# Designs tried in a protein design chat: VH-VL binders against Protein archease. Part 21

Target 1, 141 residues: Protein archease, of Thermoplasma acidophilum (q9hkc1)
Amino acid sequence: MDSDDNRTLSYEVVDHESDIGVIVYGKTYEELFSNAVYAMADLIVDVSRLKENRKMHEVITGKTPEDIMVNLLSRVLFYLDTYYILYYRITSKYSDGELDAYFYGSEIPEGIEYRNVIKAVTYSDLAVKPEEGYAKIIFDL
Short names: E, the ipSAE of ESMFold2; O, the ipSAE of OpenDDE; V2, 0.75 times the mean of E and O plus 0.25 times the DockQ between their complexes.

## First folded at step 16 (VH-VL; framework fv_relatlimab)

Design j3 (from i6 with heavy chain Y58E; at its last look DockQ between E and O 0.55; V2 from the best seeds 0.72)
Fold by ESMFold2, look of step 16:
Structure j3 (fold): chain C 141 residues (1-141), chain A 121 residues (1-121), chain B 107 residues (1-107)
Amino acid sequence: as target 1 above (141 residues)
Amino acid sequence: QVQLQQWGAGLLKPSETLSLTCAVYGGSFRGYFWNWIRQPPGKGLEWIGYIDYTGSTESNPSLKSRVTLSLDTSKNQFSLKLRSVTAADTAVYYCAREDWIRGVYTGFDYWGQGTLVTVSS
Amino acid sequence: EIVLTQSPATLSLSPGERATLSCRASQSIYKYLAWYQQKPGQAPRLLIYDASKRATGIPARFSGSGSGTDFTLTISSLEPEDFAVYYCQQEDNWPYTFGQGTNLEIK
């Protein structure tokens, strides 16, 4: 699949040594955050096999959009690790210093196979740039 | 405490558009999922759909082609439009709050008073 | 769509008796079930969520149990105000669905 074939995808995988990353596309902060949540979730399990039976609301804060991205994705990992719920879709409103986010996801079904085990969201090469149409995030496996 | 008050037209002719509004008092409008549910006279309950604070919606597939859900965050209000009504749409319509407290679904915990909508035959 | 089937359709009992109302799901919904009470001319009132947790202000005589496909609402000793229609509702899958109701009437 080349870059022309990728125009229908919400993210591209970027290999980074023994870890994994994504580039997500979007024209707004809300789109970039939403696509990043989806991309990270899809790296963990095949999201197309999940139902949408869990919901929550949280306000994610941070000094920069990059801080908010780390805090947001780390929060998704927290719910997966603690409650076995993978939130893979968000709707949100971004304003300076905060993301008002509605999370939609699924408890992890019995028998689903993990694609990757993501340990953490890193600041390595981290970028959130809606003016340039993308965000880049590297994960520790 | 939290109160939902609803209003809208009570009598419609076939093919008209049902339009209902629900206002939220005594609580936050953010952080919840705002639902519409209907009940034909003497019958059970049918979920219509919900809207979140960002304007994102989900609707019952049986009604989706005719349903529009919207909100006005400046007035703490959310609305239902149901197009092309028939006598089969005669029901009491309720707005309701859906919440997920401390990671637990708590059902529809607050309801509006209900609005009887009659569609003439 | 998940179908919830309630039984019995009508339950005739007297105050002081124990009521047992059943709700069966067409597929497993784990514990993602709520119970509502509705009196004539009123909106439904949430009684139980998450199969067994009482909503705020609901008396201890109301209890819920079950998981998977079979769920029960129990009223340990009926009060006059408990005679009403009861609905179960699932939140495991979209669209949300309700059972057809059990009419708990005074004998």
Scores: ipSAE 0.670, ipTM 0.875, lowest interface PAE 1.5, mean pLDDT 91
Fold by OpenDDE, look of step 16:
Structure j3 (fold): chain C 141 residues (1-141), chain A 121 residues (1-121), chain B 107 residues (1-107)
Amino acid sequence: as target 1 above (141 residues)
Amino acid sequence: QVQLQQWGAGLLKPSETLSLTCAVYGGSFRGYFWNWIRQPPGKGLEWIGYIDYTGSTESNPSLKSRVTLSLDTSKNQFSLKLRSVTAADTAVYYCAREDWIRGVYTGFDYWGQGTLVTVSS
Amino acid sequence: EIVLTQSPATLSLSPGERATLSCRASQSIYKYLAWYQQKPGQAPRLLIYDASKRATGIPARFSGSGSGTDFTLTISSLEPEDFAVYYCQQEDNWPYTFGQGTNLEIK
C-alpha cells in the first residue's frame, strides 16, 4: 500500500444544528481538499479500518474553491452511493479553477460500522482558506 | 495517437540497479496511472507498480523494497528503478498506461515496446 | 494475492472455429477482469476490460463474459491473426495479477 495508508489526520468535528461539520487544516488548496475528503470519509466509517484497493481519476471544476470543495466531496458521495466505493485519499493539482484529482479508497468491508450517513455536502458556513490554514465543511445528515 | 517509448540498459550484473524510462507521446501525461510490468522469458506477466501524475505510487509487495517509481512531468516521462537485481529479474519490462472512465478501470490500454533486461554475472 | 488460473493451457483450433478460454479467480473479483492478447515479440494488447467491455479497435468476434470467480473469453470465429497467447488480469486488488496464459495455436 501507499506510504500514506498509515497517515493520521487530525480534524475537528463541528456540531451544526441537526447536521455535522468538520474543520480541516492545510496550507494549500490541495492539502485542504485532501484532508476534507479524508475527514468526510472518516465521518462515514473508521477509515483506519479500510485497506486501499481502488483508484480513479477525475477533474473537479468549480467557480470558486468552495464550489470545488462541494463538488469534490459530492463526487466522493456519488461513488459511494453508486459504486459502493469510498474514496478517502486524494492527491491532486489545483489550478485555474480545476482540481485534477486522483482518488484512492476501497469498498466498506462487512463488519465495519457506519458512523454517519451523509446525505449531502452543504454550503452552510463553507470556507476554504489556505491563507488562513483551514477549511470548514458542513454535511447534511 | 498515444505512444509509449521506453529505454534503458539491457544488461546488468547481479546487485546492480535496473533503470528504465518511459516517455509518453501524442497524449496527456495527466489523468492516467503509469505502470510497469515485466515478463520473464517464456513466462507470464508480473505487475510491478504504478505512479500517478502527483507522484503517488503503489508497487507489488514482492518487489516493493527494491522498487522506486518516479516522474519527470516536464518531459512526460516516468521511470523505474529496481535495486539489487538478480538473475530472477531477467525479463522484458514494459511500461503501460492505465486508464479509467467514469470510475471504471479500462485496463492497460497502451504499452511500450518492451525492454529486455538480462542479469548475468 | 489473487490467483488467476487459465484453462486450457493450450488450445489447438483452426481458422473459422470458435474459441472459448477460461479464467478462474481464487476469490471473487466482481467484474474487475481484463483480457490481453500477446503475439511473439510484442507487448500485450488489451482486448476486454471490466469483464465484458471490448477495448477500442477490438473486433466484434472477441467477447468477454463472467463475474465473481469465473470468466470467459470467446472468439466467435477465429482469424489467422488470432493465434497467440491470451492472458487474463484482475483489477480487484493489489497486486494486480495475471493468469498464466492460454496458448491458442493453429491446428
Scores: ipSAE 0.890, ipTM 0.939, lowest interface PAE 0.5, mean pLDDT 95
ESMFold2 (binder alone), look of step 16: mean pLDDT 92; pTM 0.948

Design j4 (from i6 with light chain S28D K31S; at its last look DockQ between E and O 0.66; V2 from the best seeds 0.00; counts 0 for: pae E 2.1 > 2)
Fold by ESMFold2, look of step 16:
Structure j4 (fold): chain C 141 residues (1-141), chain A 121 residues (1-121), chain B 107 residues (1-107)
Amino acid sequence: as target 1 above (141 residues)
Amino acid sequence: QVQLQQWGAGLLKPSETLSLTCAVYGGSFRGYFWNWIRQPPGKGLEWIGYIDYTGSTYSNPSLKSRVTLSLDTSKNQFSLKLRSVTAADTAVYYCAREDWIRGVYTGFDYWGQGTLVTVSS
Amino acid sequence: EIVLTQSPATLSLSPGERATLSCRASQDIYSYLAWYQQKPGQAPRLLIYDASKRATGIPARFSGSGSGTDFTLTISSLEPEDFAVYYCQQEDNWPYTFGQGTNLEIK
């Protein structure tokens, strides 16, 4: 609706032994991808402490929605590791094999404390199910 | 190659709604951020806001309560509405393309020709 | 919001001279700074982005430098077509803001 504000996102943390996972809610692929990006970013730093002053556009491809989820979240990790920019919000249009995504985020402020160091997005228990209203993602710490 | 052409009513009365449209030719409409900037005659530039291809917007807080940004992806067009205008809104209005390459800012590289909007009083 | 202060307000020079225009930001904007040239009746023209990179088609006599809060546009040898108003603009944070301009006028 009114895209001038950061949207409210929702996720639940799930216990996964030595790793961490999330369940995100949404009725569309776009909502699930967006909420997953926010959830992963919020596991890395307190997103409420970030401004939204960096942006970009990329097309994320994949054979399945699950492949696109892994590729999308891995791309966010790439920008964090390489450029010290954390993209924590996306807007997008989904079609088979493709997510046309606009990324919004922040350079990492001096002095911010990391909550977790996420090394990778995994395929463990990975599900992207808009018809069931959720997605589940497990991260490798 | 890329060309932005803009149009809309140039004369308004106080309290009317300013409405401008910008069409994009010779390049992609996807993958960019579409902006509006204004310049009162003989004065500096003020950024109004942007919209992306999905409809996500950010507007200058000084104008946010009166600004509506929209797009028509089937026509490669984006539009500005500014409600409740006054003489202070008299300006040349520009549309402009904004790009970011791999998170690197590249500026407003293409601009429309400008539309003078005069609010009488 | 981020305030950009340009100096001098007016710079009077002759063709062939070197021009140095300053833009100072009220806070750290890293390298997210662009420079534009504007002539009467025309839209602004992008000269420099990311503090120091020339936009497509911009002559080599234009160069930008600086980071953080202090930025400079240099025109190494002025041509008659370079006399115009110059604006700096930041895209580090919303709202995007412009400096008030430097009028580069022919002596």
Scores: ipSAE 0.547, ipTM 0.845, lowest interface PAE 2.1, mean pLDDT 90
Fold by OpenDDE, look of step 16:
Structure j4 (fold): chain C 141 residues (1-141), chain A 121 residues (1-121), chain B 107 residues (1-107)
Amino acid sequence: as target 1 above (141 residues)
Amino acid sequence: QVQLQQWGAGLLKPSETLSLTCAVYGGSFRGYFWNWIRQPPGKGLEWIGYIDYTGSTYSNPSLKSRVTLSLDTSKNQFSLKLRSVTAADTAVYYCAREDWIRGVYTGFDYWGQGTLVTVSS
Amino acid sequence: EIVLTQSPATLSLSPGERATLSCRASQDIYSYLAWYQQKPGQAPRLLIYDASKRATGIPARFSGSGSGTDFTLTISSLEPEDFAVYYCQQEDNWPYTFGQGTNLEIK
């Protein structure tokens, strides 16, 4: 994480059949998206062992906040798979079905053990509800 | 057609605060990382830090304790403050845009014209 | 921080000649390297990014190569306007760092 970021993020891990999920908390879409990215990344590897040294920008679109969540997290997985970079911190602005997102992360150093191998982000029990203060995401293992 | 224009006081006394602003014209303020770099006279370049559109920042550890980066999105401007300046902070300061394309850093593709800041007692 | 060492410090050549500039990193930085040209009184100008990709508007005579720790900027045939100071810059880790520069001067 960034040297200036003192955030402490908590999330709940939920079991879902043979898959794994998370519940993240936040009062805004931006917070939920950000926390979801962090939680997913932390499911993959202990994010606290990573040092932020990669960044990029991308606009994520979707018809619903849930679609944006899936697209966002899928994009993170894409970069991990394609470029071997795990983005685990995002800052963003959300409006009108569009998420203007800045991604921050790093490669996964040798010697760090993978906690989970996430194959995909699913729509199962997917919920993005800032009005209720939470988002739930199930991942395919 | 993207252009960066910068301004600020060029003469400071020790312990004062350096303040520079950079304005972006002819292009979007969103989607990029906005950087500051400095160059002492006759010397090389030193990266100071960046800020993104959302206000996320990172500063060079060598200057972190004295640096504040900020932005004014309504004006397409971003600013640098460097506190407690000394003669060692005498340099030409540049603002610069940093782009990213599909996982590839594109470097600093647009630069301000530079501002000479001289610190002298 | 990652240290970039450029060589030579000064390169004296004539127009039409081939220029080869070196940049060595203190550690593996993959292809996260950019090259800049700077003329007196001007801001640096981006030439190459990602070690080998030419920036927009940069003449074909400029090329970058290398990966890991050793990088090269080549100017195939020098034009009069190419005489300047050249810097490499790493983007692999923060803080970003620059080489000390190579001064390409006219012989």
Scores: ipSAE 0.867, ipTM 0.932, lowest interface PAE 0.6, mean pLDDT 95
ESMFold2 (binder alone), look of step 16: mean pLDDT 91; pTM 0.945

Design j5 (from i6 with light chain Y30R K53N R54L; at its last look DockQ between E and O 0.61; V2 from the best seeds 0.73)
Fold by OpenDDE, look of step 16:
Structure j5 (fold): chain C 141 residues (1-141), chain A 121 residues (1-121), chain B 107 residues (1-107)
Amino acid sequence: as target 1 above (141 residues)
Amino acid sequence: QVQLQQWGAGLLKPSETLSLTCAVYGGSFRGYFWNWIRQPPGKGLEWIGYIDYTGSTYSNPSLKSRVTLSLDTSKNQFSLKLRSVTAADTAVYYCAREDWIRGVYTGFDYWGQGTLVTVSS
Amino acid sequence: EIVLTQSPATLSLSPGERATLSCRASQSIRKYLAWYQQKPGQAPRLLIYDASNLATGIPARFSGSGSGTDFTLTISSLEPEDFAVYYCQQEDNWPYTFGQGTNLEIK
């Protein structure tokens, strides 16, 4: 996060068998997607220890908001695995089954411990419900 | 044929606010990062900051306290305001588009024509 | 911030000659480096990005190499229009920074 980012994001960690999940809150799709990215990243490392120095843009598509959520978070994991960049903040516009997303993040500095190793984003108990103010995502460890 | 055109007042007095606008033609306003860079006469280049389509910004710490970046998506325009100018802010100011390829930053590929801003008493 | 130091400050060559410009970073920036050309009264023009990728529309006589802290821009055979100021620029860390420039002038 930027030094000027006073954004406070809250999420709940949920246990799911041998996996781990999160419940994030938001009133819009954009908020839910953004908070989900943050929550997942924070499960991986303490995001508060990171400083933004990387950014990129990508359009995420899916047939459902749930599909978009999975694709979005999977994309974040892809960049982590491929480029060693963890994107943990996104800004976006959601419309017509597309998420126009701007990604912000950084490499993980030496000395930062990994909290979890997330292998994949799953559809288990997946829900994206801005009308109810929450999204639930289960990750495969 | 992407083209950036910029405009704004070129003569300021100390303590005034610099205001420049850049308009994007011939291409999408979405999907890029829109930057400002300046160059004092006869000197090198200094990066000022960027803004994305959603309004997220980052400014050079050297100027952060005085810089405001904004955009008007309805007009495909983005703007720079620099407050409390001094003679040190005299420079040619450029707007520029920042692109990337699969996470690889591709630099500033399109530039405005530049605007000379002179700060003098 | 990351400091980029270009050398030489001025390079005097003739058309047809090979030009080699150096850019050194104060710390490793991997390949997050771009090169720009600037002519008098004009905005900079992107030549190379990611240290070695030729930008669209740039002649093949331009090439970039290097990684970490040492980078090189090479012009294999100078054309009259190549005489200008060249800047390197890093995007490894914010703020983005530029080298002080190399002035490539005609001998």
Scores: ipSAE 0.887, ipTM 0.938, lowest interface PAE 0.5, mean pLDDT 95
Fold by ESMFold2, look of step 16:
Structure j5 (fold): chain C 141 residues (1-141), chain A 121 residues (1-121), chain B 107 residues (1-107)
Amino acid sequence: as target 1 above (141 residues)
Amino acid sequence: QVQLQQWGAGLLKPSETLSLTCAVYGGSFRGYFWNWIRQPPGKGLEWIGYIDYTGSTYSNPSLKSRVTLSLDTSKNQFSLKLRSVTAADTAVYYCAREDWIRGVYTGFDYWGQGTLVTVSS
Amino acid sequence: EIVLTQSPATLSLSPGERATLSCRASQSIRKYLAWYQQKPGQAPRLLIYDASNLATGIPARFSGSGSGTDFTLTISSLEPEDFAVYYCQQEDNWPYTFGQGTNLEIK
C-alpha cells in the first residue's frame, strides 16, 4: 500500500504581480500562525533539507491578529537576515494582544539554495480568520 | 533564586512505569525549556527530552517510544514517564532548566536535586 | 549522533597546579560545546557554554577553548573545591550528547 507524501500540503501559493503570497489553513489562531511561519520559511528554502537545531522563546505583541501575524513573520525574517537562523516551526499560546511563541529552526547550511528572497511581510490583502479556517499573507520579494 | 524540586518512586520492578515530577519555584515557568537528564550510577549523562510551556515535546530517539513528557501549568510542574523499564534504566534522574538567548544555547543553568531510580530484577 | 570522547579518564593533580581537560567530537560541532562540573551526590553545574563563554558566577580560573572537533577546559590554578568530575556536552544537534567524564582527583 502506497501513500504519496507529496499529497500533504500545509499551504497554497498565490501569485500577486511581482510578489508572492500564501493561503494557510487552521481552525485556531495558533494553527494559522504556525502554518504561516512554516509556509514563509518553505518559500525561502526547502525546509525538508533543514535540521532543527535552534530554538528560542519570544512574546509577539500586536493590537490585532493581523498585526501579530506581521510582527511574527517579520521577526522570523529578522533572525534570518541578522543571524542566518531560519525558524520554520512554532508552538504558541494566543491571547488578546499577544502570542507567547516558542520558535524552532535551523542555522542555514552552507550551500543551500534560496527559493526566494523575501524582503518584507505586507498588509496587502492580509487576513487572519480562524472562524473561516484560513489566513492569507502577501510577501514583498 | 530559581529552584527545582523533584519527587517520585525510587524502586521499580521490570515492566513498570517510571514516574517523576519536578516543581519550579522562584522563577518564570514560561520562556524556558524543561528537560530530563539521567545518569546511570558511576557513568555519564544521557539526555531524555524536553517540554515547552505549550506542551510540545522532543525526546531522545533512543527512548522516544517509551517516554511521555507532560506539564501542569497551574502548579508550575513538569513530569516524566518512562514505560516498560528494565535494569538498564537504573539511574539518577534530574530535571533541568534549559535557556536560549537570541537562538544561542546558554546551558542547563538550574537542576533538580536528582532522584535515584533503581529497577530490580 | 555525535559522540564526545573526553581524555584523560582520570587526572591526578595537586592544589595550585594547572589542569587541562580534553573533549573530542566525532564530527565538527563548530563552537557549540558546554562544560559541566559535578561533585559526588550533586547535580552538574554549568561552567562554560559556546566553547569559551564563562557562565554566571563561575570563577575566572576556569576557561574554555576550541572549535570544530577539539575542545579544552583549563583550570589555571586548582583550588580544593575543583576536584570533581567534568563533562562536556554538545548543543549543535539533537539529541544532546555528553562526554563520559574526566575525574579530576587530588594526588
Scores: ipSAE 0.645, ipTM 0.865, lowest interface PAE 1.7, mean pLDDT 91
ESMFold2 (binder alone), look of step 16: mean pLDDT 92; pTM 0.946

Design j6 (from i6 with heavy chain Y50W, light chain K53N R54L; at its last look DockQ between E and O 0.61; V2 from the best seeds 0.72)
Fold by OpenDDE, look of step 16:
Structure j6 (fold): chain C 141 residues (1-141), chain A 121 residues (1-121), chain B 107 residues (1-107)
Amino acid sequence: as target 1 above (141 residues)
Amino acid sequence: QVQLQQWGAGLLKPSETLSLTCAVYGGSFRGYFWNWIRQPPGKGLEWIGWIDYTGSTYSNPSLKSRVTLSLDTSKNQFSLKLRSVTAADTAVYYCAREDWIRGVYTGFDYWGQGTLVTVSS
Amino acid sequence: EIVLTQSPATLSLSPGERATLSCRASQSIYKYLAWYQQKPGQAPRLLIYDASNLATGIPARFSGSGSGTDFTLTISSLEPEDFAVYYCQQEDNWPYTFGQGTNLEIK
């Protein structure tokens, strides 16, 4: 695999009523988006047990960074639901309300247990704040 | 009218480093995966690796330890370095573009003209 | 890695005839398969992607079919310019791999 296979990413899981959330950290929009994708994917399955063998590119748009976050993570869920591919690593360039993103991931092998079933990305308590070094995302279970 | 043009030294001695560059014209450098493929004379094709605009790479495990892929986004160029070459590395080397259409692999739709690299003592 | 085996190694036909080329994968690759044409001294040219989608600018006489492990490239009526080497290529798993090629030659 590529050089990023050994990456370790720390995130915090937060409880939110009957839902689940994450707090990810980063100093740039790109870092926050990337870490959010990883965190969400890791909530779904143990990402460390996956090996990249799928990639794609998409431009994610939104009026706000929060919108882009929701759209980005929703796209990941879409591909999981539609193509059974979990993208858990992205590299990107952010500018002018657009996220030029490269997605990397894999199918989920048989025998890998699902940790959570995420139905949707929500706007509840949603925050994307690189200036403060964090993003918070709540998922609907 | 996307066009890939490639260049580099075509004659090497064993243990030297192969260095090739591919330039992209007539289209965006962003949004694609940029690949290298080689073909020994009279033989089939071997995929070497790809790089995206952000610099993420994956190389064929058979060559990974010797391969370095890089970008020069200011010039819309990407490059291949293959270290410690032997006669087995003699081949025509191609750069190629890999596209995606909404989750569908589209193969290598544009190719460079190829560069013959001969490794000989 | 996934091994692609093409057959036949050589196919001898005349213009106007139908050509059928086979590509078999060592494991299921769903539809992550492309076909290329290569003429002497030239780079490969993409014909088919995702097993059955015709690439831009490719004549309709070319078609691809199959899924899983068995794939077929068909040329409905051969033109003189179609005589070349054809390769299949899989994108299901890394590393990407090519078949060994089928040489389509004029009888």
Scores: ipSAE 0.893, ipTM 0.941, lowest interface PAE 0.5, mean pLDDT 95
Fold by ESMFold2, look of step 16:
Structure j6 (fold): chain C 141 residues (1-141), chain A 121 residues (1-121), chain B 107 residues (1-107)
Amino acid sequence: as target 1 above (141 residues)
Amino acid sequence: QVQLQQWGAGLLKPSETLSLTCAVYGGSFRGYFWNWIRQPPGKGLEWIGWIDYTGSTYSNPSLKSRVTLSLDTSKNQFSLKLRSVTAADTAVYYCAREDWIRGVYTGFDYWGQGTLVTVSS
Amino acid sequence: EIVLTQSPATLSLSPGERATLSCRASQSIYKYLAWYQQKPGQAPRLLIYDASNLATGIPARFSGSGSGTDFTLTISSLEPEDFAVYYCQQEDNWPYTFGQGTNLEIK
């Protein structure tokens, strides 16, 4: 039986000067990381237009959850820029300093309409706070 | 080096549940996708589904309503259940490891030896 | 679902000859195709992935080529151990699908 243990919550877009940001919701680190990946991907293209046909595994490390968030989202941008694959869904297990992540995504279809071109994930106002139920991430366009 | 060993009951009656288990030796259980594939006697291969280390699954839509995939990370084992079997489910069932590195599919590189499951008429 | 059609169904050749096996996809799958060898009573063995990359431990006489819809497995000089059934498998979309096989038999 198919199962999606990676629960997805909606995200809110926030403006930040000439850039764009999101607030994502979740009560665990795994939920916040998953929802952040989805939110960033959906800011790039309409994810509902993508087929899920690529997958991979990466272990993402960092000294803080905020470092892991930046490294995780930067990895998604790397695959988009280098291989033209947008990973928009993850399942994962979090432990202190490490995110064991399984990425699911799609090659970008020819002619798809881009919503935004995200150049980088920033540390500006960056927060990963499952105890408060949210994460906030600002992107450079 | 890496070895997949599989087991389960080989003779079923119609409407019973097929149940197979695969154990992984000599390699990491995390970081891969764990698959089941079947092959009816004298015929080609049909992919059934996968499970990742977190318990997330995807199953062939043609079988989805009858398939349950599970794992036990403490034993490095993963399992297939196929409900409500019929004669059409008679096949050799294989477990297999799947790897994807940097967006490149590297195939099903290690396979179990196979289990013939016969569903009587 | 992506249908893979292999040809010929049976290929009868002798050791030392070159074998050319075809796999055609019902839609473009770019280079996302794998090849497997299967001998009687055994599980399939991965030969080629991503259309042309040789899997670990596979002899250099095996090669794969093609992109889009037309793919070829070539065995440059057949050895006795190469007589088996060969399957292609698409890696482009889920569910994964396999071709129906080509039986490479000794003449």
Scores: ipSAE 0.619, ipTM 0.864, lowest interface PAE 1.7, mean pLDDT 91
ESMFold2 (binder alone), look of step 16: mean pLDDT 92; pTM 0.945

